# Ledger of designs, part 14: VH-VL binders against q9yh85r1066to1250

Target 1, 185 residues: q9yh85r1066to1250
Amino acid sequence: ASCIVSGYGHYLTFDGFSFDFQSSCALVLCTTIHGACERSDTFPTFTVTVTAKNEDRDTSLACVVKQVEVEVFNYYIVIHRAYKYTVMINNERLYLPLKLGQGKVNIFAFGFHIVVETDFGLKVVYDWKTFLSVTIPRSFQNLTYGLCGRYNGNPDDDLVAAGGTPRFGVTDFVQSWAKRDTFCR

## First folded at step 6 (VH-VL)

Design s22 (framework fv_navenibart)
Fold by ESMFold2-Fast, scan of step 6:
Structure s22 (fold): chain C 185 residues (1-185), chain A 121 residues (1-121), chain B 107 residues (1-107)
Amino acid sequence: as target 1 above (185 residues)
Amino acid sequence: QVQLVQSGAEVKKPGSSVKVSCKASGGTFSSYFMSWVRQAPGQGLEWIGGIIPIFDTANYNAKFQGRVTITVDKSTTTAYMELSSLRSEDTAVYFCARESGDEYYYGMDVWGQGTTVTVSS
Amino acid sequence: DIQMTQSPSSLSASVGDRVTITCKASQSIYSYVAWYQQKPGKAPKFLIYAASSLQSGVPDRFSGSGSGTDFTLTISSLQPEDFATYFCQQHYDSPYTFGQGTKLEIK
């Protein structure tokens, strides 16, 4: 399934729930139950984070995706809108294309988009402006949390906060997935 | 199981335009990348272009630049490929195909049955 | 554009044979190669992705290998239903490009 971020803070979860929210904070879109940076070699873990910004001070409709972060296999990959066709990997800026870990992670251009793929089926596509999609294989059903939801076939329970408790409102749900001390000031 | 069903065969005169449709059924439409590929009689496969349905931005093979337009109608889950200024060299079978993101790397895993377009005077 | 060249253009073989088809890219495409099978009058069928990963439902007599510029499709024990045309495709960069095809014929 795919989770999509488009335009003015429009979100579509893996289970088909849509919601709108604007934030300048770094927001966790999708993470496994075991979290990112886990040392387990027997099960893949990852985290995808998105940060937006408003390009026009006079209208809220000018929001764009500023930055996408992908944490997988101990690689911390940062894609920043201002630096097209490059990525920052563990604090080093590198040009596309890149093949990491003998093909465990591949980062390349497709037309005007950047694609990050893993050998277990995670696929992140970003257009350097307003479109971001995260695709995961069906084997991750019921194993993910974040703004993209639970991926369990039930959109009614996609509003699960970082603490594991269902939320009753979009604002509380989104704020619970904001990374501490990241670009919110 | 997802299926892609294409419109029927077309016979067109040189200089005219043709618009081929590809309707998705039995699965999710918006999560796919959609490609159009053609095959002239006795020839190999040639990629025309593709579109991400939810983004509405298409990428085209430069060979067709200025003559091809790929669009999507999300309400009917239908993708379209329109080719203008037709020449006899455009006689081919035109296929739509999806690139699944939920089970595979890039690969066109589901194909339409093909639409024969014949350009003759 | 990235050019994909297949060898041979045609091949004659008997049931039970091991058959290999080669595909060469004009520049490094890492492992971004897919293979397709096409029978006359039908749409292509997806066989292999990422150079070596077998699509679900495809018989295990099919295998792919290679990286960089040189790729191979192997059929370990040819069956009657395998006589078809085979195409390689790179999905590393736009525009996507295909090899010219290899026609596998009964000997």
Scores: ipSAE 0.000, ipTM 0.448, lowest interface PAE 17.2, mean pLDDT 78

Design s23 (framework fv_navenibart)
Fold by ESMFold2-Fast, scan of step 6:
Structure s23 (fold): chain C 185 residues (1-185), chain A 121 residues (1-121), chain B 107 residues (1-107)
Amino acid sequence: as target 1 above (185 residues)
Amino acid sequence: QVQLVQSGAEVKKPGSSVKVSCKASGGTFSSYFMSWVRQAPGQGLEWIGGIIPIFDTANYNAKFQGRVTITVDKSTTTAYMELSSLRSEDTAVYFCARESGDEYYYGMDVWGQGTTVTVSS
Amino acid sequence: DIQMTQSPSSLSASVGDRVTITCKASQSIYSYVAWYQQKPGKAPKFLIYAASSLQSGVPDRFSGSGSGTDFTLTISSLQPEDFATYFCQQSYDEPYTFGQGTKLEIK
C-alpha cells in the first residue's frame, strides 16, 4: 500500500483516509518504532519523516516538501530539495546512485524523482518539490504508526497519536507526531 | 522489447479537447516513467509532462498545467494525455516515451510512433 | 526553467567529416544531458545519456562530452545515415527541456 503527501499538505493514508494540514515541523510520516516498549523483532525497523515549507510567501496555501528523512539499517538518510540528486548519509553528502549494505538500501534517480528502496520492500519516492510517497508491503499490516496510519484496512482508526490513543481532531493528531525542532518556532 | 503504440491522427476545432492514448506491450509497464513530448511542424521538442503508472503520479510542464491531464489504465497498460482548450498553436505530433529507470542514466529509450493533432477551424 | 541553447541550428558536411554540435544549459545540470537523433517523419532515437555514455547499439563514431553547463556531441567520421536532426535534452529538473535542434545536411 502507498501513503501519499501531495501539494498544499494533502495526505492520503495507507487505509485511504485523506486529510489536509500545513506544518513547518518535522512530522513522522511512517514508523515501525512505537514509543511504547513492546515491539516486534520479526521485521526491520524504519522511520520516514517529512518537513514542509511555504514556497509562496504571499500566500499560506503554497507548500512544498523541504526534506525527507529515512532511518533504516543504521543509515540516517536526508533528502533536501535544494540539493537535487544528492543525499546526506550519516552527515556525509553523497551523489546518486548509491548501494548501501550490499544492496539492503538502494538510492537512485528515476525520471525526475529520487527513490529510496530496501530489500524488504520499503519504497520512498520524492519529486524534489510537492510529491512524496511511502510504499510498504502487505507484511507490515498492523505494524506501522504515524501520519500514514495503522495500515489495518480501517481508515476510522488512522488518527492514532504518538501516545497510542485515538484522536478525533486532525490538528491534535498531526501535532502528536511532530518532532521538536527549530522549524516550528 | 517493450513497444509503445499510439492512437490515430485527430483533427479538432479550437476550444475543444483531444485525448491521445499510448499502449505499452511487452516488458514492464507499471514502474517506468512515461513522458509526453510534442513537436510542432518544423520545430523542436517540447515536454508536456509524465507519469509513473505504479504511483498514479503525474507532473506537468507549467506551460500546460490547468489544461493537460495525464492518466494511466493499468489493466490495459495504456497511458493517456488529454489536452483541453485547444489552440492552433497546439497543432503538433504528440509522442509518448518511456524513460530509462537505470541507476546510471536518464533518457527516453522507447518512443511511440507519434500522433498528429491538427487544430483548425 | 532550465534553458538549453543548441548551436548551430544547421550544419552542412560531407561524408567522412568530423562534426561537432554544442549545447549550453542556463544553469549547472552536472551530467544530466541526453542526445537524440531524429529523421524526417520518425520519432527521436536515443543516442547518448549522462552526457558521455553511448547507448547500446549506437556506433562508436558518436561521442558526447561536457559537464556543468557546456556539452558537445561529436561524430568522428560522418556516414550517409547520420544526416538527421540532433537534439540535446536536460534531465536534471522538470520541466525537461530540449535544445532547438541542429539539422545536419549534405554539402
Scores: ipSAE 0.008, ipTM 0.569, lowest interface PAE 9.6, mean pLDDT 80

Design s24 (framework fv_navenibart)
Fold by ESMFold2-Fast, scan of step 6:
Structure s24 (fold): chain C 185 residues (1-185), chain A 121 residues (1-121), chain B 107 residues (1-107)
Amino acid sequence: as target 1 above (185 residues)
Amino acid sequence: QVQLVQSGAEVKKPGSSVKVSCKASGGTFSSYFMSWVRQAPGQGLEWIGGIIPIFDTANYNAKFQGRVTITVDKSTTTAYMELSSLRSEDTAVYFCARESGDEYYYGMDVWGQGTTVTVSS
Amino acid sequence: DIQMTQSPSSLSASVGDRVTITCKASQSIYSYVAWYQQKPGKAPKFLIYAASSLQSGVPDRFSGSGSGTDFTLTISSLQPEDFATYFCQQSYDIPYTFGQGTKLEIK
């Protein structure tokens, strides 16, 4: 299932719910972490975060993806739109392609996109501009949280806030997944 | 069967505050959204804000910024809406309403009888 | 804020008529629309949720349709107890907003 962020703040969840929101905050798109020690099973954990910025000087209508962060297998991977064909791994700037953990994580360029893929099927694709997609296998059904939704086959309950709590509408939903307790409207 | 019973009518002077109560009886209090909606004489409905009792999370309509506070007392299964700095335009019937269970974002299925608040200058 | 505009603001009809009330949102709200009936001196009564789902206990002559920006409430065979004011409401984003209301009056 794929979750897509496109253009100027257009979101499509794993379950097919779409919504629009403009924010310059760091937003959690998809995470398997919703509490300490809540998963004792063998599934790997990860978090994908996106941060946007205004491209046009005087308008929020031209927000573009600025930064994508992927935390998986103790790797903190940062992709920044200003530094094409490079990535920061645990605070070190490296050039593509990269093979981490003997192939547990592969980072490479495909055309004008950067691809981050894992051996368990997480795939993050970013075009260094406005298109970002997160793909996860069916084995993660009902195991994820964030703006990409629950991945449970019901788009009506995708508006689930941080910690698994339903919220009032899209604005409250997005703000609940903002890192650093920041309102960025 | 769930019922919402509101406090009685209030007459207030401009600049004062009013606190309206909404007591729930029969059924589940904590797991539903509780909204407050007002209606001026002969006018339409206006959403003031709401609270999720189990999470103690309140959200407000920005039109009432700094003037409204919604709280709950779980021990008495009562929700409260306090509106301060009253003006004549705040004269209205104030309703509390419960939003339906699994369809939390879709509609308000149980309503209180309404509380008339009159602000005279 | 999302604006909800109802049409018409009032209409006259006879028992047995098919009545249609429309509601337009200022932006796409998918299916996050509810419909309410209000009689003078009473609290609103919940009729329809998710644009087209009938609330338990509501007569099946009431139906809703629409998605995105345009929504419709239909009463297929008007009964005497249906003369009331009808409101649409969006729950897609806060603040929740209501249409201005449609007064359904006996002809």
Scores: ipSAE 0.000, ipTM 0.512, lowest interface PAE 11.6, mean pLDDT 79

Design s25 (framework fv_navenibart)
Fold by ESMFold2-Fast, scan of step 6:
Structure s25 (fold): chain C 185 residues (1-185), chain A 121 residues (1-121), chain B 107 residues (1-107)
Amino acid sequence: as target 1 above (185 residues)
Amino acid sequence: QVQLVQSGAEVKKPGSSVKVSCKASGGTFSSYFMSWVRQAPGQGLEWIGGIIPIFDTANYNAKFQGRVTITVDKSTTTAYMELSSLRSEDTAVYFCARESGDEYYYGMDVWGQGTTVTVSS
Amino acid sequence: DIQMTQSPSSLSASVGDRVTITCKASQSIYSYVAWYQQKPGKAPKFLIYAASSLQSGVPDRFSGSGSGTDFTLTISSLQPEDFATYFCQQSYDSPWTFGQGTKLEIK
């Protein structure tokens, strides 16, 4: 199933729940790590984080995806919109295409997009501007948390905050998945 | 079973402040949401704001921006709502209500008896 | 803010009647709707959450349905103690908002 971020802060979760929110914080979009603990030793763990920014344009609603972070297989991959066709891996900037861990992670250009894919089926697609999608296989049902929701077939329970605590609606839900130490709207 | 008991009626002058208390008993206080809702005479319900005691985080209706404060004293299991710069339009019955922190869907399942606040001009 | 509009504002019915009250949200709120019953001089009583889930202790003649923007509360066989005002409430986004209320009068 796919989770999509599009246009001006529009989100579509794995289970089909849609919501809108603008934030300059780094937001956890999808993670297998709930709280301080790793999930099952049997499955690979990963985290996808998104950070947006205002474009400083005449139209006040111009908001783009500034940065996408993918943590998987001990690789910390940072995709920044200002540095097209490159990524930072563990603080080193590298040019595409890249094959990491003998093919466990492949990072390449596909048309005007960057694609990060893993050997277990995680696929992150970003257009360097406003479109970001995260696709995971069905084997991850009930194993993920974050803004993309629980991936459990029920869109109505996707507003689960960090730590599993309910919040006062969409605004509180989004802010609960913001990383600490970032300036938020 | 959780019960909420509120402080008694208040009569205030315009421009003053009022602080209403809501004491919870039974259940686990810190795992519940506490909301404040008011109802003017003959009118409907209006949400003022709420607090999540375990995280000490409050959320307010923008209509009351800058003049409402919701707090919790976990040692006495008591929630408070303080409303300042009172106007005659603030005359209402003020209710506290809780909801389970474990629910995915919010709903106010236990309510206090209400506190009447009258603002005379 | 999300607006909740109830219809009708008031209705009269006889004991044993099937009564339906409607609530409309100004935008999709999925299933984040609760229903309350309020009797004169009393605090509201929680009836339904998640649009269709019956609260423990509430008689099974009460039921809720709907998703997205249109929601209904149904009382399948009206009883004398059901005389009250009924409110819907959304919890999809802050501030939480209530419908204006529907006053049910038993003939």
Scores: ipSAE 0.005, ipTM 0.540, lowest interface PAE 11.0, mean pLDDT 79

Design s26 (framework fv_navenibart)
Fold by ESMFold2-Fast, scan of step 6:
Structure s26 (fold): chain C 185 residues (1-185), chain A 121 residues (1-121), chain B 107 residues (1-107)
Amino acid sequence: as target 1 above (185 residues)
Amino acid sequence: QVQLVQSGAEVKKPGSSVKVSCKASGGTFSSYFMSWVRQAPGQGLEWIGGIIPIFDTANYNAKFQGRVTITVDKSTTTAYMELSSLRSEDTAVYFCARESGDEYYYGMDVWGQGTTVTVSS
Amino acid sequence: DIQMTQSPSSLSASVGDRVTITCKASQSIYSYVAWYQQKPGKAPKFLIYAASSLQSGVPDRFSGSGSGTDFTLTISSLQPEDFATYFCQQSYDTPFTFGQGTKLEIK
């Protein structure tokens, strides 16, 4: 199933729930880590984070995806819209295409998009502007958390906080998945 | 099940502050959203704000922004709502409410008994 | 803020009647609606969540329906203990907002 982020902060979860929210915070879209301290040693773990910002010329309405972060297999992959066709991997800037871990992670350009894919079926596609999609295989049903939801077949129960508890409002839900940094607030 | 017990009725002068407590027992305190809701005489329910103890981040209704503070004391499993600069219009019954955690609820299934706050000159 | 409007504001009914209360949101809130029952001097009692899911312990004569902006609470065969004020609440976004309430009175 695919989770989509599109211009002006529009979100569509794996289960088909849609909502709108504009934030400059780094937001966890999808993670297999159930809360800050939970990790799985028997299943691949990953985290996808997105940061959006307003454009310089149209700060009232224009909202673009500024940065996408993928943490998987001990690789911390940072994609920044200002550095097209490159990625930062563990503090090193590298040009596409890239094959990490002998094919465990492949990063390449497809048309005008960047694609990050793993050998277990995680696929992140970003157009360097406003469109971002995260696709996971059916084997991850009920194993993910974040703004993309639980992937459990029920769109009405996607508001689950970082601590594994349901949240009652979209603003509180998004806030619970925000990474803290000095410029977020 | 979770039970919420609130502090007793208060009579306050205009311009003063009131701090209402809500003690939780019989369930998990730290990870469930807790709201404060008031009801003025003859009126409907009005949400003031809420907090999830584990995140220690309160969310406030803009109508009360700058006058309300919601805090928690995890060691006593108690939530507090403090409302300052009281006006006669703040006369109401104040409720704390939260989810029980038994199911994925999108509402407030456990309520305190309410605390009557009267603001009079 | 999301405005919740209930209709009617009050209604009179007899035991055994089918009663319907409607709630409208000023914008789409999907299925994030809860319904509460409140009796004089008491805190609200949780009845329904996610627009149509019945809380454990609530009689099955209560049901909810709707999605998007229009929601309905139905009591299929009114009982004496059902005379109370009913409130809808959106749980989609903060500030959480309630309908103004519907007072159900004995006819």
Scores: ipSAE 0.005, ipTM 0.481, lowest interface PAE 15.0, mean pLDDT 78

Design s27 (framework fv_navenibart)
Fold by ESMFold2-Fast, scan of step 6:
Structure s27 (fold): chain C 185 residues (1-185), chain A 121 residues (1-121), chain B 107 residues (1-107)
Amino acid sequence: as target 1 above (185 residues)
Amino acid sequence: QVQLVQSGAEVKKPGSSVKVSCKASGGTFSSYFMSWVRQAPGQGLEWIGGIIPIFDTANYNAKFQGRVTITVDKSTTTAYMELSSLRSEDTAVYFCARESGDEYYYGMDVWGQGTTVTVSS
Amino acid sequence: DIQMTQSPSSLSASVGDRVTITCKASQSIYSYVAWYQQKPGKAPKFLIYAASSLQSGVPDRFSGSGSGTDFTLTISSLQPEDFATYFCQQSWDSPYTFGQGTKLEIK
C-alpha cells in the first residue's frame, strides 16, 4: 500500500483516507515505533519524517516538501531539497547511487526523483518538490502509526486517537505527530 | 564564476544527427542541473531536457524523447546534446544553461552563447 | 504539460513609461516563475526568480509579482536598453515551459 503527500499539504493514507493540513513542523509520516516500550524485535523498524516549507510566506498555497528523513537499520538518512542527488547518512554527505548494508538499503536517482528502498519492501519516493510517497508491504498491516494511518484496511479509523470524524480531529491528529523542534512554525 | 562555451554552427541534411557541446569553465559544474533550450528563427524558447553532470541521468521533454540524448564528460566539464533524425523544423539556435542552485527557487542563471543548427537539403 | 500564455505579444512604449507584461499558467504553479530578457542575437538574461525575487545585478526598476496562475513583470521607468523580448518560464513541473514572449518596441 502507498501513502502519498502532494502539493499544498494533501495526504492520502494507506487505507485510502484523504485530508489536508499545512505545517512547517517535522511530522512523523509513518513509523513502526509507538512509544519506546512498543518496539518489536521480530520485525524491521523504521520511521519516515517529512518537513514542509511555504515557498511564499504571504500565501498558504506554495508549500513544498523541504526535507525527508528515513531511519532504518540504524541508518539515519536525510534528504534535503537544497542538496539534490545527495543524502546525509549518519552525518556524512554522500552522492547517489548508494548501497548500504550489502544491499539492505538502496538509494538512487530515477529521473527527477530520489528513491530509498529496503530489502523488506519499504520504498520512499520524493521528487525534490511536492510529491512524497511511502510504500510498505502487506506484512506491516496493523503495525504502523503516524499520518499515513494504521494500515488496517479501515479508512474510518486512521484517526483513531481523534475518536471523531477526520474533519473534526485533523488538527489534533497532525499536531500529535509533530516532532519536538524549537524552529518549527 | 561559471561560463558556458558552446561549439560552432552546424549545417546538416534531413535525417542526419547533430551533436552540440557546452563546456563549463570556472566555478562549479558538477552539481547544477544543466538544461538545453532551443529557439527557432523568430520564435520562442523550447526546453529540450537536462542533466546533472555527476549522475549522468537525463530528463527529456517528451516531444523529443527517442530523438535526443543528453550526456556529460566530467573529465572535460562538457555537456552534450545529440539530436537525431533531423527535420527542417529542427533549424534553431540551441542553448545550454545552468539551473539556479537556490534551494527554494529555480531559474537558469548562466547561459551559453548559443549554437546555430541549420537543417537544409 | 503546463501552458504559459503571455500578453501582450508585442507592446510599444516610450522611455520613462511604466510597462507591465502578464503571464498566465494553465494550472497553479505557485511562485515557480522566472522571467528572462532577450536581445536580438543574444542568449536570454535571467531577471527574476520565484515570481518576485530580483537577480543580483538587475536594475531595481524591474519587479515581478503574482502567485498561482497569474504573474506580472513590471518595468517602472523604461530605459533605452530595456527594449527587448521578455519570456516567463515555469519550473513547477517537467517539461519546463516558456511563454511565447512579449516584444517590447520603441514607440
Scores: ipSAE 0.008, ipTM 0.502, lowest interface PAE 12.4, mean pLDDT 79

Design s28 (framework fv_navenibart)
Fold by ESMFold2-Fast, scan of step 6:
Structure s28 (fold): chain C 185 residues (1-185), chain A 121 residues (1-121), chain B 107 residues (1-107)
Amino acid sequence: as target 1 above (185 residues)
Amino acid sequence: QVQLVQSGAEVKKPGSSVKVSCKASGGTFSSYFMSWVRQAPGQGLEWIGGIIPIFDTANYNAKFQGRVTITVDKSTTTAYMELSSLRSEDTAVYFCARESGDEYYYGMDVWGQGTTVTVSS
Amino acid sequence: DIQMTQSPSSLSASVGDRVTITCKASQSISSYVAWYQQKPGKAPKFLIYYASSLQSGVPDRFSGSGSGTDFTLTISSLQPEDFATYFCQQSYDSPYTFGQGTKLEIK
């Protein structure tokens, strides 16, 4: 299944729920880690974080994706739109293409996109501007958290249900997935 | 092995729209990055936009944004480019082209034969 | 947009000559440049990718070099079938942009 971020801060979760929200915070899009404990080494874990920016000086009011962070196999991979066809890995800037951990993680260009893929089926695709997708295999059903939802076949569990009074609205949901010390406006 | 076959020539009036097709055969269609490129008579090449079928993502050259739409039909392995509000300056040969690459950006290695679009009053 | 400027716009040469065409980007594009050959009435043919990598099936008399902003295409010993127009193209940023083309003519 795929979770998609597209222009204007439009999100489409793994379970097919869509919502719009604009924020400059670093937001956890998808993670298998919820809480302080890490999973065993026999079960792959990862976190994908997205940071958006409004291009106020542009003709359009559309948001762009400024930065994508991927944490997997103890690699902290940062993709920044200003530094195309390069990534920062554990604070070192490297040129594409890259194979990490003897092919456990591959980072390469495919057309206009940068692709980060793992040997267990995580795929992150970013166009350096407004499109970001995270694809995971069905084996991760019920194992993910974040803005992309639970991947459990029930969109109502992702955000407040339509027709009810909100107890945990989109703003509260999004803010709950902001990095703890991120300044947001 | 991989071939791209485009629809036939079109003659259009200013203000109308044109939709050009590009049918792929051979290879894995969903893994392509499909681009549309045009060439005005005696001029150079100009990129219109592209799409990746597996990710349903279309990117457009800002010059054409708002009047171009690139789509795919995965069941028929066909890509489409529709250009609206045609002007005489849109008279050109329109090409579809495929990219593929795993390690480096490969460039456009397979091209359609081209579709001539003439816009005249 | 990234501007790609080729020089020369046209070039006259004889069979057996060494020919060099240059391409300059308006900003650094690393090595994300491709070269194409186009004959009249035909679609472009892919020659070189990633500045210096030769496409399978392309004769080894063709070579590319450069990085950053300055790139070159070289034909080491010109053959009759090489008279054509050549284009550089960047894939570093959207939109993709092409050089204006270099027409290689028989002397």
Scores: ipSAE 0.000, ipTM 0.444, lowest interface PAE 18.8, mean pLDDT 78

Design s29 (framework fv_navenibart)
Fold by ESMFold2-Fast, scan of step 6:
Structure s29 (fold): chain C 185 residues (1-185), chain A 121 residues (1-121), chain B 107 residues (1-107)
Amino acid sequence: as target 1 above (185 residues)
Amino acid sequence: QVQLVQSGAEVKKPGSSVKVSCKASGGTFSSYFMSWVRQAPGQGLEWIGGIIPIFDTANYNAKFQGRVTITVDKSTTTAYMELSSLRSEDTAVYFCARESGDEYYYGMDVWGQGTTVTVSS
Amino acid sequence: DIQMTQSPSSLSASVGDRVTITCKASQSIYSYVAWYQQKPGKAPKFLIYDASSLQSGVPDRFSGSGSGTDFTLTISSLQPEDFATYFCQQSYDSPYTFGQGTKLEIK
């Protein structure tokens, strides 16, 4: 299943719920439920965070994805729009392509996109501008939270805040997933 | 089953403050989302704000920002709405209402009886 | 803020009539619409949630429909107790907003 962020702040969750929100804060797009890695099968934990920016304060058409953060297998991967074909991994800037953990994580360029891929099926695709896609295997059904929703087959219950409590609409929902204790516009 | 009981009518002077209470009974208070809605005489409904008791998190309508505070006392299962710097335009019936997240309701299914607040000089 | 506009502001009808009330949102709110009935001197009564789901205990003559920006409340065969003011409400985004209300009066 795929969760998509397209320019102008359009979101499409794993279960097909769509919503719009423009924010300059770092927002948790997708994160696993605590304890997934305790299963007998391999269900590692991960978190994908997105930060958008409006390049022109007077027009919504200038809204871009500024930064994508992927936390997986003890790697903190930062993809920044201003530094194309490079990533920052645990505070060190590296050029593509990269194989981490003996192939557990592969980071490479495909056309004009950057791809972050894991051995368990997490795939993050970013075009360095307005398009961001997060794809996870069906084995993560009902194990994720964040702006991409619960991945449980019901789009109506995707507005679940950090801690599992429903929120007062889209703005409250988005703000509840804001990272780094920042108030979001 | 869940019942919301509000405090009695208030008559206030312009510039003063009013604090309305809403006591929940018949259910688990912290599991409900509480909203405050007002209705001026002969007018429609206006959302003031709400609070999620579990998170102690309030969300306000910007129209009332700086003048309204919504709080909860979990020990007495009571929610409060305090509105300051009262004007004649604040004369209305103030309702508290519950929105249950447990059933995926996107609406207010239990309402208090209302508290009439009159602001007059 | 999301604006909810109801049409008509008032209407007159007779017992047994089919009545339709419309609610328009200023932007897409998907299915996050609730409908309420309010009688003079009383708190609103919850009728419909998620645009089309009937609240337990509400007569089946009430129905809701719509998605995105256009929503409708229908009463298939009006009864004497249905003469009241009806409000739509969006819960898609904060602040929650209500339509201005539709007053249903005896013809």
Scores: ipSAE 0.000, ipTM 0.518, lowest interface PAE 13.3, mean pLDDT 80

